# Designs tried in a protein design chat: VH-VL binders against Large ribosomal subunit protein uL6 (rpl6). Part 11

Target 1, 180 residues: Large ribosomal subunit protein uL6 (rpl6), of Picrophilus torridus (q6l1b1)
Amino acid sequence: MIKWTEQAEIKLPDDVQATMENNELKIKGKLGEASRIFRDNYVKAYIEGSSVKIATSKNNKYTKGIVGTWYSETKLLIEGVTKGFEYHMKIDFTHFPMRVSVRGDKLIVENFLGEKSPRSAKIVDGCKVSVKGDRITINGIDKRKIGETAANIERATYIRHFDARVFQDGIFLLKGEVNE

## First folded at step 4 (VH-VL)

Design a2 (from cA7 with heavy chain T28D; framework fv_cixutumumab)
Fold by ESMFold2-Fast, scan of step 4:
Structure a2 (fold): chain C 180 residues (1-180), chain A 123 residues (1-123), chain B 108 residues (1-108)
Amino acid sequence: as target 1 above (180 residues)
Amino acid sequence: EVQLVQSGAEVKKPGSSVKVSCKASGGDFSSYAISWVRQAPGQGLEWMGGIIPIFGTANYAQKFQGRVTITADKSTSTAYMELSSLRSEDTAVYYCARDLGEWELSDYYMDVWGKGTTVTVSS
Amino acid sequence: SSELTQDPAVSVALGQTVRITCQGDSLRSYYATWYQQKPGQAPILVIYGKNNRPSGIPDRFSGSSSGNTASLTITGAQAEDEADYYCNSRDSSGNHVVFGGGTKLTVL
């Protein structure tokens, strides 16, 4: 028996608009537009009035988990388009001063462990990366894209051919925070 | 026990439109799909489309796409089917039906039917 | 052309067994649902899924499915079983509902 039952409701702030098309939830606010694909056989997100609602056709631990995930992701999309997000990363080196710069859609790391060839990290679209001293700041409205950018940067300075206990050089994520 | 109560018979001229209503009573309206099925005199059953009221989105058979509009009003527990550009071939009994399904079988079935609304298109 | 094919008519003697058949390629992927319709009345659900009966449907009605064919069997037909029988299923895309042309059952 296929019976759809409402499980969650997220009320939209007055300055936020939502649309749902092709399983993609798009949230638009003063800082821009961000989206997530919400596709599942037993869980559906939809818009009713000034709310995003989530319904299930089957009630079990699997669907409860998805409802929780989509609820949290929807709230993060709303926060992103209204307040934005800011991630901080720290540049650490011991013997070889690395040079970090932003060129187009890439963060470039030169002189990492004295390497002649520069390393690079893709800056995901919608993210702004700034370097100041030993700190890198990533700003954006989509928390997932900021997280991916941070992971790309951290991965670019991964130490492959050395014992990590001997060398701690790299660029590491600090806690992410919402701009007020 | 759930019942589907349909609006009364209509007589329409070619080129006009008709809007048939289907009011659910005694059960859950929003949670289950509502299908519209027609039957011309002496002919078989033909699926026109359906709607799941909780979502408000409708799905239409290819033949009727562009001419049929199916809507739902949750506050009155009523589904509607509007057919435009009527022709004599649209003379039929129009049924609404509650449409359930089985997860394991990926199928839908219509367990409760309205009594039908006769629509006659004459010139 | 119809995506689901039924013979237009079939006859059965009182108390005997009759099989009504529905054929279509979509039946390889989706089970058929069966409805009974008497003159001047709305259809009633008789069998859904492979072989499930709604409350109130006599146990003489049963369903079966093999390959591209679904069948409704009435074991020990009664006079009250005289009616039109329709199958339905999903079309080949799975997105729409399609009905067979119907089979008129005469109980002799």
Scores: ipSAE 0.325, ipTM 0.704, lowest interface PAE 4.1, mean pLDDT 87

Design a22 (from cA7 with heavy chain D107S; framework fv_cixutumumab)
Fold by ESMFold2-Fast, scan of step 4:
Structure a22 (fold): chain C 180 residues (1-180), chain A 123 residues (1-123), chain B 108 residues (1-108)
Amino acid sequence: as target 1 above (180 residues)
Amino acid sequence: EVQLVQSGAEVKKPGSSVKVSCKASGGTFSSYAISWVRQAPGQGLEWMGGIIPIFGTANYAQKFQGRVTITADKSTSTAYMELSSLRSEDTAVYYCARDLGEWELSSYYMDVWGKGTTVTVSS
Amino acid sequence: SSELTQDPAVSVALGQTVRITCQGDSLRSYYATWYQQKPGQAPILVIYGKNNRPSGIPDRFSGSSSGNTASLTITGAQAEDEADYYCNSRDSSGNHVVFGGGTKLTVL
């Protein structure tokens, strides 16, 4: 017997609109629009009144996990379009001063470990990257895109061969992040 | 036991609209799909569409898209089927039915049916 | 397309076995459901989920499925089994219901 039961509810703030089309939840607020695809045979997200709700047709460990994930992702979409997100990264070097700059949709790292060829990291669309001294700041409304941009930057300074002298060189995400 | 009680017979003019109701009693209304199926005199069963009241979203057979609207009112446990731009070919008995399914069996079925509402379209 | 095909009529002698068939590609993905309809009445669910009977349906009714074909079998047909029988299934999207054309069973 296919029986749908409501499992979770996320109340929308007064200044936020939500739509659901083709398994895509789209959230609009003052800072812009962000979306996520929520596709599953046993779990469905839907709009009712001023809330996003999640229902299941099968109640087990698998569907409980998906409900929790979609609940958290929906809250992050709302936070992103109302307040935005900010990630901070630190530039560390041991022997050779590296030079970091933003050029178009890329962050460029020059003189990494004395390398002649620059390294680059793609800045995901919707992210704003700023470099000031030894700090890099990534701003945006979509936390997944900010996270992907930070990961791209960390990968750009990955060291292929382990050498104790270069262990500390790189660009790293700082433990704390501030929601602006 | 769940029962589905439908509204009474209707006689309509061509070009008008008809709205048939289906009230559920006993059991849970919102959690299961409600389908609308019609049968013209001497003809077979024809599915028009259905709704799962908890979601409020209806699905329609392609033949009826643009002419049929299926809605549900959870507060009164009532589903509605409205058919517009009526033609003589729409003369039929209209049934509502509770539509269940078993994911494990890949089976979908209508276990409880209303008694039907006769709609006659004549000038 | 998930169109379902049934023979329009079949006959069986009282007490004998009859098989009514439903054919369509959607039956490879979804089990057929069978309904009985007597004149002036709403359909009644007879078999669902391959071979499950609702409470109140006699055990002489059984279902089977193979490939793109589903069958309703009545073993030891009774006079009251004379009726129209419809199969249904869902299309590949799972959102639309398709009925077969119906089979008129005559018990001789």
Scores: ipSAE 0.268, ipTM 0.682, lowest interface PAE 4.9, mean pLDDT 87

Design a27 (from cA7 with heavy chain S106G; framework fv_cixutumumab)
Fold by ESMFold2-Fast, scan of step 4:
Structure a27 (fold): chain C 180 residues (1-180), chain A 123 residues (1-123), chain B 108 residues (1-108)
Amino acid sequence: as target 1 above (180 residues)
Amino acid sequence: EVQLVQSGAEVKKPGSSVKVSCKASGGTFSSYAISWVRQAPGQGLEWMGGIIPIFGTANYAQKFQGRVTITADKSTSTAYMELSSLRSEDTAVYYCARDLGEWELGDYYMDVWGKGTTVTVSS
Amino acid sequence: SSELTQDPAVSVALGQTVRITCQGDSLRSYYATWYQQKPGQAPILVIYGKNNRPSGIPDRFSGSSSGNTASLTITGAQAEDEADYYCNSRDSSGNHVVFGGGTKLTVL
């Protein structure tokens, strides 16, 4: 017997609108629109009044985990479209000064460990990347896209074949903060 | 124990619309699906569509797409079925029923039925 | 209905066994649900999910299926079993309900 039970409710701020279509939750606020696909056979997200709600047809560890994830993701979508996100990264080198620049949809790293070929990292659509001195700033309204951009940058400067206990060159994520 | 109480009989002219109500009492309205099934005089049962009140999302049979609207009001524990552009062929008894099946899997079964609402379409 | 076919009528002698059939391609993959309807009344669920009976339905009612055919069997028919019987199942899209045309059972 299938019985749907409400498990969570996220109240929308007065200046935020939500729509649910084709299993995609779209949240629109002053800074723009961000979305997530919420698809599952036993967990459903829906809009009622001024709230996003999540219900389950089965109550177990699996569905409880999904409810928690969708609840957190919905709150992050709201935060993103109202305040935005800002991540900071640090450029660190020992012997060969890296040259870091933004060109189109890529962050380019030259002279990494003295390498002749440049390394590159994809800047995910919707993110703005700025480089100043030894700092890189990533701004956007979608926390997943900002996180993916930061991961791409970190990965581009990953050193293989070296002992991780020894200090190494790279670009590393610093604590991120909401800043609007 | 759940009971489904339907609105009274209606007599309508061709081209008009009818809205039938189905009020649940004695149980949890929002948690279970409500299906609408009609039966023309001397004919068999025909599924029109249904709604899961907690979501407010309705599913419609292909024959009725564009003519039927199924809604639910959780505050009054009432489901509604509105049929537009009425024809004489729409003369039938309209039933609401609680549906316990897994809709996503196409497994439908209706355990509690309303007594039916007679809708007569005549000039 | 064209997707699920039932014979319009069947008769059985009091105390004997009768089988009411429902035929359609969807029944090769899905169980039929069975309803009983008496004149002037709403249908009553009799069998669901292959061979499950709701509380209050006598054990003389049972369900079965083979190939494209589902059957409702009444073992030891009683006078009170005289009614119309409907099957339902999925349509070809898998998303909608379809009913059979109904079978009128007469208990002699």
Scores: ipSAE 0.173, ipTM 0.642, lowest interface PAE 5.2, mean pLDDT 86

Design a31 (from cA7 with heavy chain L100S; framework fv_cixutumumab)
Fold by ESMFold2-Fast, scan of step 4:
Structure a31 (fold): chain C 180 residues (1-180), chain A 123 residues (1-123), chain B 108 residues (1-108)
Amino acid sequence: as target 1 above (180 residues)
Amino acid sequence: EVQLVQSGAEVKKPGSSVKVSCKASGGTFSSYAISWVRQAPGQGLEWMGGIIPIFGTANYAQKFQGRVTITADKSTSTAYMELSSLRSEDTAVYYCARDSGEWELSDYYMDVWGKGTTVTVSS
Amino acid sequence: SSELTQDPAVSVALGQTVRITCQGDSLRSYYATWYQQKPGQAPILVIYGKNNRPSGIPDRFSGSSSGNTASLTITGAQAEDEADYYCNSRDSSGNHVVFGGGTKLTVL
């Protein structure tokens, strides 16, 4: 016999709507709509009144971890559709001035460590990337997608086959900044 | 320890609706799933659908989709089954039962049953 | 057509063994659950899963399954075992419950 017990509650702001269908939580606010798939055999998310609630059918370290994760993800979805997110990255070079630009759904890095072939990073759908001087700004309503975009950019300037003690060039995430 | 207490017998005319109640006592109502099963006179058991009260989510057998509505009121620990557009063929005993909760589990079962509510549809 | 098939009736002599069967394609994937129903009463769960008995169900009741067939065995049938027996399982989608037609057991 499965016994469900409520473990967590996230209250929705007055200007936010939530729907749950086919294991997908969809949150809509003034900046748009974002969603997450919450699928698990022992943990379920559901809507009750003006809250998103999470219940478990087993009480152990595994289910507690998932409850914590879904709680945090739900809060981030709410923050994203009400305030949005903004991440900043810094372009840093020692000897070779790298050129960074946005072309379509990619960030292009030219002259990285003097390399003839340009490097590129995928800009995840829903993110807006802009470059100004030595700063890169990533805007979006889905924190997971902007985090993925930042990781793609940082990875594109990863140094292989070079001694890192000699070259410190790259594009690095500055401490994550949420647009307030 | 959990007991399910159903509402009394109903006599209805064709075309009307009936709403049967199932009140849980002795245990936590919203923590368990509730199924509805009917049995026409001299016939076998037929699953109509169920609800998991904590989620408010109902699931219906294909035969009854569009005619049956299963709801739950957690404040009164009561599940309801409403059947509309009644026909003579809907004359049956309607049971509520506590079920294992996940209709996708390989060992699904119903362990506690109400006594049944007789619904007679006649003109 | 019926998704789960049961013989309508079987008989057993007092103290003898009887096997009631349930057949359907979904039983290849899902265990059958067995219920006992006496006239004028609600069903009682007797076997769930492969061979689990609820508290209060005598040891003489056992379950088994092979391929598309599930069986309820009563070893040493008693007079009080005379009843209708129903199996249930999943439909092909796995999301809905389906019952067999029921088997009337007569203890002679």
Scores: ipSAE 0.300, ipTM 0.687, lowest interface PAE 4.2, mean pLDDT 87

Design a39 (framework fv_cixutumumab)
Fold by ESMFold2-Fast, scan of step 4:
Structure a39 (fold): chain C 180 residues (1-180), chain A 124 residues (1-124), chain B 108 residues (1-108)
Amino acid sequence: as target 1 above (180 residues)
Amino acid sequence: EVQLVQSGAEVKKPGSSVKVSCKASGGTFSSYAISWVRQAPGQGLEWMGGIIPIFGTANYAQKFQGRVTITADKSTSTAYMELSSLRSEDTAVYYCARDLGEWEFGSYYYMDVWGKGTTVTVSS
Amino acid sequence: SSELTQDPAVSVALGQTVRITCQGDSLRSYYATWYQQKPGQAPILVIYGKNNRPSGIPDRFSGSSSGNTASLTITGAQAEDEADYYCNSRDSSGNHVVFGGGTKLTVL
């Protein structure tokens, strides 16, 4: 008989619901629903009462690492659906003033390094991007999607045909300013 | 105490699909696995697969991979087994059973409560 | 082509002891479970794990295991014990369930 040992427990807030279906953990709260796939042969996540529990059938450094990862991801899903996440980015330029705007599901950057052709970045579904002055704010409930959107924006302003040491233009994530 | 109530007998044509239901009454549905076992006339027991609702995982015997789908609806305490591309060799009694491990969650190993079976006949 | 092998038939005299055997490589890693089935009925669990009986199963039923062989023993067989007996266990991968072919027990 396979023996499962409980390794971690994450208690759900009263206003949060969780379901586990086909190795996918779905967390629903006041701000919406977010999910993660937790698939492994020796580590299982499941719902019991008002908690998400993580158990292992083998105890070693590999399974311990996965438990830690799933524990952290589960807490981030709960935080996202209850408080949400907010990332801040700064518009920076040295020679040519950039014009940044949101059009549909894209962030548009005009006049990057004086380029005539606009650059664009995909805004991932579930993220809201706002521009005010030299600040860009990304809001959402799924931290991975917010991170992907921020990466898309940074990538849109990469200096590929110029020496990056000469030009510092770009849109950059402000480290340490990730909040509720 | 848990009882498993299965849907009624079916007569199907070759090439069609059949979906058998298994409703649990009493007990906690998510605390155990549900296995599906069939028995052709005069033959032995054959495990088709099962579902562990607490883990959201279904597993299938190699012989039935690609033809069987096992699902569970925890809100109605009902498990389902759908078998597609039916052949005359699929004529059998299909049982659902509660599958308990030592911890009563997440194991396929021994079956302590059985439905009374659903007869499926495949003929032209 | 099952991973677990059982003799098709065995007989025992009323009141005597009979052993029904189940053989397979997976039994070195996992205990066998035993079921009783009478004609027209669903199987009934009689032994699980090393030697556990569900409530209602007489104490004349016991289980044992050695190497790749598991046994169901009925001490002092009664007429009502006449039935087909099946063993099951995990396959060698541990991911699936496999049944033996079944043993028909006749009580003489």
Scores: ipSAE 0.000, ipTM 0.433, lowest interface PAE 21.3, mean pLDDT 81

Design a47 (from cA7 with light chain S29D; framework fv_cixutumumab)
Fold by ESMFold2-Fast, scan of step 4:
Structure a47 (fold): chain C 180 residues (1-180), chain A 123 residues (1-123), chain B 108 residues (1-108)
Amino acid sequence: as target 1 above (180 residues)
Amino acid sequence: EVQLVQSGAEVKKPGSSVKVSCKASGGTFSSYAISWVRQAPGQGLEWMGGIIPIFGTANYAQKFQGRVTITADKSTSTAYMELSSLRSEDTAVYYCARDLGEWELSDYYMDVWGKGTTVTVSS
Amino acid sequence: SSELTQDPAVSVALGQTVRITCQGDSLRDYYATWYQQKPGQAPILVIYGKNNRPSGIPDRFSGSSSGNTASLTITGAQAEDEADYYCNSRDSSGNHVVFGGGTKLTVL
């Protein structure tokens, strides 16, 4: 029996608008618009009144997990468009001073472990990366895109063929997101 | 026990529109799909489309895409089917039905039917 | 449409077994559902999900499915079984419902 039952409700703040089209939830607030694709055969998200609601046609571990994920993602979209997210990273080196700069949609790392060829990390669409001294700040409204940008930066300074116990150079995530 | 109560018979002119209602009682209206099925005199059953009221999402048969609109009002437990640009061949009995299904069985089935609404299209 | 094909008519003698068939490529992926319709009345669900009977449907009604064919079997047909029988299923996209053309059952 295909029976749809409401499982979760996320109330929208007064200054936030939501639309659901083609399995895409779009949330708009004062800082901009962010979206997520919520597609599943047994779990559906929908707009009712001033809330985003999630319903299931099956009640099992799989659907409960998806409900929890979409609930959390929806709350993060709301937080992003109202408060935004800010991640901090630290530039660290022991033997070769590396130079870090932003060039278009990439973060460029020069002189990493004395390498002649620069390394680069893609800055995901919607993120603003700033470098000042030994600090990197990533700002944006989409937490997933900020996390992806931070991961790209960390990977750009990954030490694969050297003994990491000897070289501790890299770019590392600091104290997580700052919302207030 | 769930019952579906449909609006009364309609006589319409070619080119006009008709809106048929289907009110559910005795069960959970929003949790199950509602389908619209028509039957021309002496002919077989033809699915027009359906709606899942909890979502407000409607799905239409290709033949009726652009001419049919199916909506639901959860507060009154009522589904509607509006058919525009009426032609004489739209003369039929229009049924609403509660549409269930089993995902494991890959099926959909209509277990409760309204009594039907006769729509006649003539001058 | 002709996505699901049924014979227009079939006859059975009182007390005998009759098999009504429904054919279509979508039946390889989706089960057929069967409905009974008597003149002037709305259809009544008879079989769903391969071989499930709703409450109130006699056990002489059964369903089966193999390949692109679904069948409704009435074992020991009674006079009150005289009616039109329709199958339905999902179309090849899985998003729409399609009905067969119907089979008129005459009980002799």
Scores: ipSAE 0.266, ipTM 0.674, lowest interface PAE 4.7, mean pLDDT 87

Design a48 (from cA7 with light chain K50E N95Y V97L; framework fv_cixutumumab)
Fold by ESMFold2-Fast, scan of step 4:
Structure a48 (fold): chain C 180 residues (1-180), chain A 123 residues (1-123), chain B 108 residues (1-108)
Amino acid sequence: as target 1 above (180 residues)
Amino acid sequence: EVQLVQSGAEVKKPGSSVKVSCKASGGTFSSYAISWVRQAPGQGLEWMGGIIPIFGTANYAQKFQGRVTITADKSTSTAYMELSSLRSEDTAVYYCARDLGEWELSDYYMDVWGKGTTVTVSS
Amino acid sequence: SSELTQDPAVSVALGQTVRITCQGDSLRSYYATWYQQKPGQAPILVIYGENNRPSGIPDRFSGSSSGNTASLTITGAQAEDEADYYCNSRDSSGYHLVFGGGTKLTVL
């Protein structure tokens, strides 16, 4: 007989809906829907009332680590669908003046190292990229997709230096306050 | 269970650079941040910066801006901290630590620490 | 802009309660975490957030926060609790971490 013990609870905001099916947690809010696959033999995430709860059948460092990860991922999904994320990258034009622009679903880098052929980076579905000067801004509701887009941009340009900042609808987070 | 294994002690001359490694073993590394913290002899802890491996992005304390570079290699689960233009005041034990929280969401914490790497800067 | 300030030393009799405090303007906006360090060893996480304990930390350790002050309380101090204790939080910008100067606890 397996005994499950609740380890964590994430309360859903009134304007957020969650579903759990096939080990996939889907969170829907005003800005859209984002999801994560939470699959493990000893850790389960489930919906009860207006909360996402995480339980374990074994209590050890491995399961505690997974609980922490799923807890953080769930909070990020909620923040993403309610406020969204804005990430900033700054291109270091150390070798040649590069021209960076967005065309369709790609970020285009021209004149990289004097190359005649442009380089491109795929903008992951669900992300919006804008460029102004040497600053690149990535907006989206799914933090992993933003990370994947940033990695694609870094890979295409071989960027060595950049600063990343996270803004949620232009609001700085205060102690204990994620909504405004 | 995750353990962080750091590279061995270094002795450097002023003006040189040092690169310390931190390998995560016995678990995953991808969704957590890795912070670097140093401690000079008889002094307190000082945060230098950290990296979020899944994004490849690093953040540095103002004091170390321009002198420190923190990188991560997800394929080897290894984080690196390189400090340039070394001074005698950089003599310290350098720790790496796994950060489980979100810096931006005010719920960060460093739950697993490496044993430290002693870096001595002398002429 | 605000650093975290801790008293450099505090003492407590065996079995008694001691409170270690951390003060800084950023604590009005961000929770503190607490680390224990014994000579020659790496720090160990004791309390995170306001009052959460990681696995393996005795329940005699607790945290609290009010205004610009965070506190670590050890109820019924044991000899093994003798160590340096550091608070850690975010700076006023919210982007960087900052440590307090540390408090050396002596158990008499």
Scores: ipSAE 0.000, ipTM 0.437, lowest interface PAE 20.6, mean pLDDT 80

